# Designs tried in a protein design chat: VH-VL binders against NAD kinase (nadK). Part 171

Target 1, 268 residues: NAD kinase (nadK), of Syntrophomonas wolfei subsp. wolfei (q0aze0)
Amino acid sequence: MKIILVNNRFKENTEKKAQEIAGQLSALNVEVIIDNGLDEPYAGTVDFIMVLGGDGTMLRAARRYGQRAIPVLGVNMGTVGFLSNIEINELAEYLPLILREEYSLEARMMLEVAVFQQQSLLTRVFCLNELLLRSNSPRMLSFALEISGQKLEPYRGDGLIVSTTTGSTAYSLSAGGPIADPQLDAFIVTPVASHIINKRPLVVSPEREISLHLLEEREAIIGIDGQIKMDFGAENRVLIKRAPHPLLMVNLKAKPFFTSIDRSLQRQ

## First folded at step 13 (VH-VL)

Design AA77 (from AA1 with heavy chain G33Y; framework fv_bermekimab)
Fold by ESMFold2-Fast, scan of step 13:
Structure AA77 (fold): chain C 268 residues (1-268), chain A 123 residues (1-123), chain B 107 residues (1-107)
Amino acid sequence: as target 1 above (268 residues)
Amino acid sequence: QVQLVESGGGVVQPGRSLRLSCTASGFTFSNFYMHWVRQAPGKGLEWVAAISYEGSNKYYAESVKGRFTISRDNSKNILFLQMDSLRLEDTAVYYCAKDHLWFSRSSYGMDVWGQGTLVTFSS
Amino acid sequence: DIQMTQSPSSVSASVGDRVTITCRASQGISSWLAWYQQKPGKAPKLLIYAARTLQSGVPSRFSGSGSGSDFTLTISSLQPEDFATYYCQQANSYPLTFGGGTKVEHK
């Protein structure tokens, strides 16, 4: 059995804990690869991915490994999170189940995001939550949205979010998007501070292709899962479609989505 | 050095067929919708046909439906217009044109045009 | 089909004049209108797309406005090279359609 431990090296306590867990797994004859985010993703075949940290670490793991159809377990390190399944102090209890492969999997759709400069592919990334286009200046953006070749009335405002259902509770929610059951596969398209009063969030088939480009030269950025940020200008274009594989999230402990979200919304 | 060059025009008899070609250079042909637009002598522009960048979607003006066929060969950077059952009212300069936006499933406007090739009829 | 009606059919103007050309769609086309310039014996040149987005390299004296069904192309100060025929074209839906053209002639 080969396991990747994903952690955040910039958190001293998580690095120490990752080394401790790697030692324990090695003693059980499990091969361990530690991914602290500094190097390229491990290219070899692995059986399981264990993410030690909060939702941010899980988003990074999903981007790096989510397309490989490998079980991914989120282990919370004390920060309240929604993508983790168990707490770190529960790991010893659940480890035998992990090693015996006695768990269920929950599939979560991902986005495939291709960013072009003119006609050259700048980057192709996968993400679990969302792509954000936003203005980086006091001036509002003017941009075109295509959904499977259908051009909508140009958007004017601060930006737009294209989200998965998992991402419906992240930035899309803050921008006025709906809460979506993560068991559904759909794109959620949420305007950010639209100048046009009747621009509503859209819920779109995940088989659709979505594209964005600026109609006027503006200072804009695109953000992916709140972790990748890139300048975006009139010479750039982004193409979004459903990623080939969903993220396979390990379920060892029941985590009720709707009550968890309800509590999160009321803790303000 | 972005360029479109039409060929294949000439003098034909009504009812006959003619195939126009448009050779593209200086841009990635396979990334763009391509169009045929015609202009009768002394008249305005008339859009004729369009083809998606991968070749799977085709559109035609009502006046040419069932008679003209648009196609492309992305490996050779060539756009074609097969013109069957030609009529006197098909007399025009035929332009090929590139749509503005790469990888678009829609049209924004035609930013690169060829020089045109004349199709006319004998007696 | 969406019919595009251009007016006027021709306009006589002098260098330095402000020239306005209008285009009306028979149904709503949002902002999906392009403007072209054509000089005698030459292929058309794209000036404006999405009703008001100036094509790269086109002088700032050209501007577009409008949305829905009524659109305007303005040349703020006509130059000698601007004597040409201008066409609007809707890009909202297939089949694509052009206006009849407006010839800008020397006065």
Scores: ipSAE 0.684, ipTM 0.852, lowest interface PAE 1.4, mean pLDDT 91

Design AA78 (from AA1 with heavy chain G33D; framework fv_bermekimab)
Fold by ESMFold2-Fast, scan of step 13:
Structure AA78 (fold): chain C 268 residues (1-268), chain A 123 residues (1-123), chain B 107 residues (1-107)
Amino acid sequence: as target 1 above (268 residues)
Amino acid sequence: QVQLVESGGGVVQPGRSLRLSCTASGFTFSNFDMHWVRQAPGKGLEWVAAISYEGSNKYYAESVKGRFTISRDNSKNILFLQMDSLRLEDTAVYYCAKDHLWFSRSSYGMDVWGQGTLVTFSS
Amino acid sequence: DIQMTQSPSSVSASVGDRVTITCRASQGISSWLAWYQQKPGKAPKLLIYAARTLQSGVPSRFSGSGSGSDFTLTISSLQPEDFATYYCQQANSYPLTFGGGTKVEHK
């Protein structure tokens, strides 16, 4: 068995805890690779990925490894979030189940995002939550949204979010998008401060291709999972489609989505 | 140097067929939707047909539907218009044109045009 | 089919004049309208798309405005090279349709 431990090097105690867990697993004859975010993703085959941290660490793990069809377990280190399944103090209890492969998997769709400069591909990334297009100045944007070849009326406003159902509780929620069952596959397209009164969030088939292009020269940025940011101008275009593989999330412990989101909303 | 060159026009008799070709150079032909637009002598522009960049979607003006067939060969950078059952009202200069936006199956505008090829009829 | 009506069919103008050309769609086309310039014996040239977005290399004296069904092309200070025929074209839906054209002639 080979396991990748994903952690955040710069977060207090996570590097030390990752080393402790790696030592324990090695004593059980498990090969361990530690990914603290500084090096390139591990290129070899692995059997399991254990993410030590909060939602941000899970998002990074999903971008690096989510397309490999490998089980990924979120282990919470004390940050409240939606993407972890067990707490760190429960790991010892569940470790025998992990090693015996006695767990269920939940598939979570991902986005494939391709960003172009003119006709040249600048980058292709995968993400679990969303792509955000937003203005980087006080001026609102004017942009075209195309869904599988259909042009909608131009958007005028501060931006747009294209989200997975998993991402429905992230930035899309803050912008007025619906809460979606993460077991469903769909794109959620949520306007950010639209100037047009009738621009509503759209729920779109995951088989469709979504594209965005600025119609006026503006300072804008695109954000991916709140972690990758890049400039976006009138010579850029982004193409979004469903990624070839979903993220396979490990379920060791019942964590009812709707009860969890309901409690989160009651605290706000 | 971005260029579109039409060929295949000429004098034809009513009811006959003619195939127009448009050779593209100086840009990545396979990234763009392509159009045929015609203009009768002394008249305005009339859109005729379009084909998506990968070739799967085709569109026609009502006046040519069922008689004309648009196709493309991305390996050779050539656009075709097969014109069957030609009528006197098909007399025009036929322009090949590239759509503006890459990797789109929707039209935004035609930013590169050929010089046109004349299709006319003998009596 | 969406019918595009241009007015006027011709306009006589002098260098330095402001010229306005109007285009009306028979149904709503949002902002999906392009403007073209055509000189005698030559292919059309794209000036504006999405109603107001200037094509690269087109002089700033050209501007477009409008949305829905009513659109205008404005040339703020006519130059000698601007005497030509201008066409609007809706890109909202297939089949694509052009206006009848507006010829800008010397006064």
Scores: ipSAE 0.699, ipTM 0.852, lowest interface PAE 1.4, mean pLDDT 91

Design AA79 (from AA1 with heavy chain S52W; framework fv_bermekimab)
Fold by ESMFold2-Fast, scan of step 13:
Structure AA79 (fold): chain C 268 residues (1-268), chain A 123 residues (1-123), chain B 107 residues (1-107)
Amino acid sequence: as target 1 above (268 residues)
Amino acid sequence: QVQLVESGGGVVQPGRSLRLSCTASGFTFSNFGMHWVRQAPGKGLEWVAAIWYEGSNKYYAESVKGRFTISRDNSKNILFLQMDSLRLEDTAVYYCAKDHLWFSRSSYGMDVWGQGTLVTFSS
Amino acid sequence: DIQMTQSPSSVSASVGDRVTITCRASQGISSWLAWYQQKPGKAPKLLIYAARTLQSGVPSRFSGSGSGSDFTLTISSLQPEDFATYYCQQANSYPLTFGGGTKVEHK
């Protein structure tokens, strides 16, 4: 059995804890690879991925490994979030179940994002939560949204979010998008500070392709899962579709989504 | 540099068939939707047909539906218009035109045009 | 089909004049309108798309405005090379349709 431990080296507590867990797993005849985000993703065959940290660390793991159809377990290190299943102090208790492969998997759709400069592909990335297009200046954007060949009325405002259902509780929620059951596959398209009165969030089939491009030259950025940022101008275009593989999230104990989100909203 | 060149026009008799070709150079042909637009002598522009960049979806003006067939060969950078059951009303200069946005299954406007090829009729 | 009506059919103008051409769609087309310039014996040239976005290389004296069903092309100071026929074209839905054209001619 080979396991990747994903942690954030820049958080003081996580490197020490990752080494401790790696030692415990090695004692149980498990080969361990530590990924702290600084190097390229591990390219070899892997049986399981254990993410040590909060939602941000899970987003990075999903981007790096989510398309390989490998079980991914979120282990909370004290940061409140939606993408972990067990707490770090519970890991020893659940480890025998992990090693015997006695767990269920929940599939979470991901986005495939392709960014072009004119006709040339600049980058192709996968993400779990969302793509954000936003203005990088006081001037509002004017941009086109195309859904599977259908052009919507141009958007005028600060930007747009294209989210998965998993991402419905992240940036899309803050921008006024709906809370979606993460077991549904759908794109959620949420405008950011639209100046056009009837621009509403859209829920769109995951079989559709979404594209965005600017209609006027403006300073804008593309943000992916809040972790990748790049400049976006009128010569750029982004194409978004459902990624070929969902992220396979490990479920070791019941975490009822709706009561969890309800408690989170009540505490804010 | 970026260029479209039509060929295949000529003088035909009513009821006959004619195949127009449009050869593209100076851009990645397979990335763009393509159009045929015609203009009768002394008249305005009339859109005729369009085809998506990968070649799967095709659209036609009502006046040519069932008689004309648009197709493309992305390996050779050639757009075709097969014109069957030709009528006197089909007399026009036929332009091929490139849609302006890449990888789109819609149209935003036609930014590159060929020189046109004339289709006329005689007895 | 969406009908595109251009007015006027022709306009007589002098160099330096401000010229406006209007285009009306028979139904709402949002901002999905393009403007073309055609000189005698030549293929059309794209000037504007998405109602107001100027095509690269087109002089800034050309501008577009409007949304929904009413659109305007403006040439702020007519130059000798601007004497031509201008066409609007809706790109909202297939089949695509052109206006009848407006000829800008010498006074």
Scores: ipSAE 0.692, ipTM 0.853, lowest interface PAE 1.4, mean pLDDT 90

Design AA8 (from AA1 with heavy chain H100Y; framework fv_bermekimab)
Fold by ESMFold2-Fast, scan of step 13:
Structure AA8 (fold): chain C 268 residues (1-268), chain A 123 residues (1-123), chain B 107 residues (1-107)
Amino acid sequence: as target 1 above (268 residues)
Amino acid sequence: QVQLVESGGGVVQPGRSLRLSCTASGFTFSNFGMHWVRQAPGKGLEWVAAISYEGSNKYYAESVKGRFTISRDNSKNILFLQMDSLRLEDTAVYYCAKDYLWFSRSSYGMDVWGQGTLVTFSS
Amino acid sequence: DIQMTQSPSSVSASVGDRVTITCRASQGISSWLAWYQQKPGKAPKLLIYAARTLQSGVPSRFSGSGSGSDFTLTISSLQPEDFATYYCQQANSYPLTFGGGTKVEHK
């Protein structure tokens, strides 16, 4: 068995804890690769991915490894989030189940995001939460949204979010989008500070292709999972579709989504 | 340079068939939707047909629906218009035109045009 | 089908004049309108798409405005090379439709 341990190099004590866990797994004849974000993703074959940290670390792991159809377990080591399944203090209890492959998997859709300058592909990335298009200046944007060949009335405002259902509780929620059951596969399209009073969030089939293009030269930014930023201008275009593979999230412990979100909304 | 060249126009008899071709060069043909637009002598522009960049979606003006067929060969950079059951009202210069936006499944505008090929009738 | 009504059918103008051409759609087309220029014996050239987005290389004296069903093309200071026929075209839905054209002629 080979396991990748993903940690956040900038979060206090995670590197030390990753080394401790790697030692414990090695004693059980498990080969361990540590990914702290400094190097390219591990290119070899692995059986399991264990993410030590919070939701941000899980988003990075999903972008690096989510398309490989390998089980990914979120182990929380910070503030409570939505993407971890167990706490670090519970890991010893669940390790035997992990090693015997006694767990269920939940498939979470991902976005495939292709950003072009003219016809040249600048980057193609996969993400778990969302793509954000936003203005990088006080001027509002004017942009076209195309959904599988259907052009909507141009958007005028600060931007737009194209989210997975997993991302419904991230930036999309802050912009007024709906809370979606992550067991559903759908795109959620949420406007950011639209100047048009009746622009509503849209829930769109994951089989559709979504594209964005500026209609006026403006300073704008594309953000992916809140971690990747790219300049975006009138010569750029972004194409978004369902990624070929979902992220396979490990369920070792029941985590009631609706109860968790309800508690999150009640916190002061 | 970016160029579209139409061919296949000529003199036909009513009720016959004609196939127009449009050869593209200087851009990646397979990335763009394509159009046929016609203009009768001394008249205005009339949109005729369109095809998506991958070839799966086709659209026609009501006046030609059921008689004309648009197609493309992305390996050869050629757009076609098969014109069946030709009528005198089909007399026009036929232009092929490229849609503006790459990989779009919609139309925004036609930024590159050929010089046109004339279709006319004799008795 | 969406009918595009263009007015006037012709306008006589002198170099330096401000020329305004209007286009009216029979139903709402959002901002999905393009403007073309055609000179005698030549293919059309795209000037503007999405009602007001100027095509690369087109002089800034050309501008578009409008949304919904009423649209305007303005040439702020007519130049000798601007004498031509201008067409609007809706790109909102298939079938695509052109206006009847406006010929800008020497006064």
Scores: ipSAE 0.699, ipTM 0.852, lowest interface PAE 1.3, mean pLDDT 91

Design AA80 (from AA1 with heavy chain S52T; framework fv_bermekimab)
Fold by ESMFold2-Fast, scan of step 13:
Structure AA80 (fold): chain C 268 residues (1-268), chain A 123 residues (1-123), chain B 107 residues (1-107)
Amino acid sequence: as target 1 above (268 residues)
Amino acid sequence: QVQLVESGGGVVQPGRSLRLSCTASGFTFSNFGMHWVRQAPGKGLEWVAAITYEGSNKYYAESVKGRFTISRDNSKNILFLQMDSLRLEDTAVYYCAKDHLWFSRSSYGMDVWGQGTLVTFSS
Amino acid sequence: DIQMTQSPSSVSASVGDRVTITCRASQGISSWLAWYQQKPGKAPKLLIYAARTLQSGVPSRFSGSGSGSDFTLTISSLQPEDFATYYCQQANSYPLTFGGGTKVEHK
């Protein structure tokens, strides 16, 4: 068995804990690759991915490894989040189940984002939560949204979010989007501070293709899962579709999504 | 050099058929939707037909529906217009034109045009 | 079909003049309007799309405005190379339709 251990070196004690866990796994004859985010993603074949940290670390792991159809387990080490399944103090209890492959998998759709400069592909990235298009200046944007060949009335405002259902509780929620059952596959399209009255969030089929481009030269940024930022101008175009593979999240312990989000909203 | 070159125009009798071709060079043909637009001598522009970049959807002006067929061969960079049951009212220069945006199934405008090929009639 | 009505059908102008051409759609077309220039004996050239977005390489003296059903093309200071026929075209829905054209002629 080969396992990738994903951690964030810049969080307190995560590097020490990763080394401790790697030592325990090696003693059980499991090969361990440590990914702390500084190097390129591990290129070889692996059997399992263990993410040590919060939601941010899971988003990085999903971007790097989510398209490989490998089981990914979120192990919480700090801030309460939505993407971890067990706590670090529970890992010893669940480790035998992991090694015997005695767990269920929950599929979470991902976005495939292709960014073009004129006719040339600049980058293709995958993400678990969302793509954010936003103004990078005091001026509002004017941009075109196309859904499966249909041009909607131009958007005027600070930006737009194209989110997965997993991302419904991230930036989309802050912008007024709906809370979505993560068991559903859908794109959620949420305007950011739209100037036009009655611009509503849209929930569309994950089989749809979404594209965005600016209609006026403005300073804008594309953000991916809050972790990747790219300049976006009138000569750029972004195409968004369902990624070929969902992220396969390991379920060792029932996590009550709706009661968790309800409690979070009540503290608001 | 981005270029579109039409061919296949000529003199035809009413009720006959003609096939126009448009050969593309200097850009990735398969990335763009394509159009046929015609212009009768001394008259304005009239949009005729369009085909999406992958070839899956086709659109026609009411005046040519059921008589004209648009198609494309992305492997050869060629656009076609098959014109059946031709009428005197079809007399025009026929232009081939490229959509402005890549990978769009909608049109925003046509940024590259060929020189045109004339279709006219005799007795 | 969406009908596109252009006015005027022709205008006589001198170099340096401000020229205004209008286009009216029979139905709302949002901002989905393009403007073309056609010189005698040549194919049309795209000037503006999405009502006001200037095509790359088109001089800044050309500008577009409007939304819904009423649109305007303005040439702020007419140059010798601008004597041509201008067409609007709705890109809101198929079938696509052109206006009747406006010929900008030497006075």
Scores: ipSAE 0.658, ipTM 0.835, lowest interface PAE 1.5, mean pLDDT 90

Design AA81 (from AA1 with heavy chain Y53R; framework fv_bermekimab)
Fold by ESMFold2-Fast, scan of step 13:
Structure AA81 (fold): chain C 268 residues (1-268), chain A 123 residues (1-123), chain B 107 residues (1-107)
Amino acid sequence: as target 1 above (268 residues)
Amino acid sequence: QVQLVESGGGVVQPGRSLRLSCTASGFTFSNFGMHWVRQAPGKGLEWVAAISREGSNKYYAESVKGRFTISRDNSKNILFLQMDSLRLEDTAVYYCAKDHLWFSRSSYGMDVWGQGTLVTFSS
Amino acid sequence: DIQMTQSPSSVSASVGDRVTITCRASQGISSWLAWYQQKPGKAPKLLIYAARTLQSGVPSRFSGSGSGSDFTLTISSLQPEDFATYYCQQANSYPLTFGGGTKVEHK
């Protein structure tokens, strides 16, 4: 068995805990690779991924490894979030189940984002929550949105979010999007401070292809999961579709989504 | 260096057929939707037909629907317009034109045009 | 079909004049309108798309405005090379349709 431990290199306690867990797993004849975000993703075959940290660390793990159809377990290290399943102090209790592969998997859709400059591909990235297009200056953007080749009325405003259902509780929620059951596969398209008051969030089939491009030269940014930032201008275009593979999240412990979101909204 | 060159126009008799060709060079032909637009002598522009980049979607003006067929060969960079059951009202210079936006299945306008090929009728 | 109506059908102007051409759609077309310039014996040239986006290489004296059903092309200071026929074209839905054209000619 080979396991990747994903941690945040800038959190000393997480780094020490990763080394401790790696030692325990090695004693059980498990090969361990530590991914602290500094280097390129591990390219070899892996059986399991354990993410030590909060939602941000899980988002990085999903971008790096989510398309490989490998089980991914979120282990919370004190930061409240939606993407972890167990707490760090529960890991010893659940480790035997992990090693015996006695757990269920929950599939979470991901986005495939292709960014072009003219007709040349600049980058292709996968993400779990969302792509954000936003203005990087006081001026509003003017941009075109296509859904499966259909041109909608041009958007004028600060930007747009294209989100997975998992991302419905992240940036999309802050911009007025709906809370979606993460068991559903759908894109949620949420305007950011639209000049057109009647622009509503759209919930569309995950089989649709979504594209964005600017109609006027503006300073704009594309953000991926709140972690990757890229300049976006009138010469750029982004194509978004459902990624080929969902993220396979490990479920060892019942964690009711609706009860969790209800409590989160009450505490604000 | 980006150019479109039409050919195949000529003098035809009513009811007969004619096939127009448009050869593209200087750009990646398969990345763009393509159009045929005509202009009768002394008259304005009239859009005739369009084809998506991959060839799967085709659109026609009502005046030519059922008589004209648009097609493309992306391996040869050639756009075609097969014109059947030709009428006197089809007399025009026929232009091929490229959609402005790459990779789109929608049109934003036509940014590159050929010089046109004339289709006319003998009495 | 969406009908595009241009006015005027012709305008007489002098170099340095401000020229305004209007285009009206029979149905709402959002901002999906293009403007073209055609000189005698030549193919059309794209000037503006998406109602107001200037095509690369087109002089800044050309500008477009409008949305929905009413659109305007403005030439702020007419140059000798601007004497031509101008066409609007809706790109909102198939079939695509052109306006009847506006000829800008010498006084």
Scores: ipSAE 0.703, ipTM 0.861, lowest interface PAE 1.5, mean pLDDT 91

Design AA82 (from AA1 with heavy chain Y53H; framework fv_bermekimab)
Fold by ESMFold2-Fast, scan of step 13:
Structure AA82 (fold): chain C 268 residues (1-268), chain A 123 residues (1-123), chain B 107 residues (1-107)
Amino acid sequence: as target 1 above (268 residues)
Amino acid sequence: QVQLVESGGGVVQPGRSLRLSCTASGFTFSNFGMHWVRQAPGKGLEWVAAISHEGSNKYYAESVKGRFTISRDNSKNILFLQMDSLRLEDTAVYYCAKDHLWFSRSSYGMDVWGQGTLVTFSS
Amino acid sequence: DIQMTQSPSSVSASVGDRVTITCRASQGISSWLAWYQQKPGKAPKLLIYAARTLQSGVPSRFSGSGSGSDFTLTISSLQPEDFATYYCQQANSYPLTFGGGTKVEHK
């Protein structure tokens, strides 16, 4: 058995704990590859991915490994979040089940985001939560949204979010988007501070292709999962579609989505 | 230099066929939707047909539907218009034109045009 | 089909004049309208798309406005090279349709 152990290189406590866990797994004859963000993603075949940290670390793991159709387990390291399944102090209890492959998998859709500079592909990225287009100046944006070849009325405002159902509780929620069952596959398109008072979030088929481009030269930014940021101007275009593979999340312990979100909303 | 060059125009008899070609250079032809637009002598512009960048979607004006066929060869950077059952009212200069936005299945406007090729009749 | 009605069909103007051309769609086309300039014997040139977005290289004296069904092209201070025929074109849905044209003639 070969396992990738993903941790946050910017947190010393997490790095130390990852080394301890790696030692424990090696003692059980498990080959461990540590991904702390310093190197390129591991290129070899692996059987399992264990993510040590909060939701941010899981988002990074999903971008690096989510398209490989490998089971991914979120192990919480003291940060409350939605993408972890077990706590670090429960790992020893659940480890025998992991090694025997005695768990269920929950498929979570991902976005494939292609960003162009004029006609040239600048980058192609996969993400679990969302793509955010936002103004980087006091001036509002004017941009076109195209859904499978159909042009909507131009958007005027601070930006737009294109989210997965997993991302419905992230930035899209803060912008007024709906809470979606993560078992549902759909794009959620949520405007950010639209100047058109009746612009509403859209829930569209995951088979649709979504594209965005600016109609006026403005200073704007594309954000991906809140972790990748890049400049976006009138010479840029972004194409968004459903990624070829969903993220396969390991379910070892019942974690009911709706009661979790309900408690979160009570605190806000 | 971004350029479109039409060819294949000429004098034809009513009921006959003619094939127009448009050769593209200076841009990545396969990234853009393409259009045919015509203009009768002394008259205004009339949109005729369009084809998506990958070739899967084709659109026609009602006046030519069933008689004209638009196609493209992305390996050779050539756009075609096959014109069958030609009528006197098809007399016009035919322009090929590139749509403005890459990888779009919709139209945003035509930013590059050829010089045009004349189709006329002797009868 | 969406019918585009352009007015006036011609206008006589002098260098330095403000010229306005209007275009009306038979149904709502949002902001999906382009404006073209055509000189005798030449192919059309794209001036404006998405109703108000100026094409690269087009002088700032050209501007577009409007949304829905009513649109205007304005030339703030006519120059000698601006005497031409102008066309609007809806890009909202297929089939695409052009206006009848407005000829800007020397007074």
Scores: ipSAE 0.695, ipTM 0.859, lowest interface PAE 1.4, mean pLDDT 91

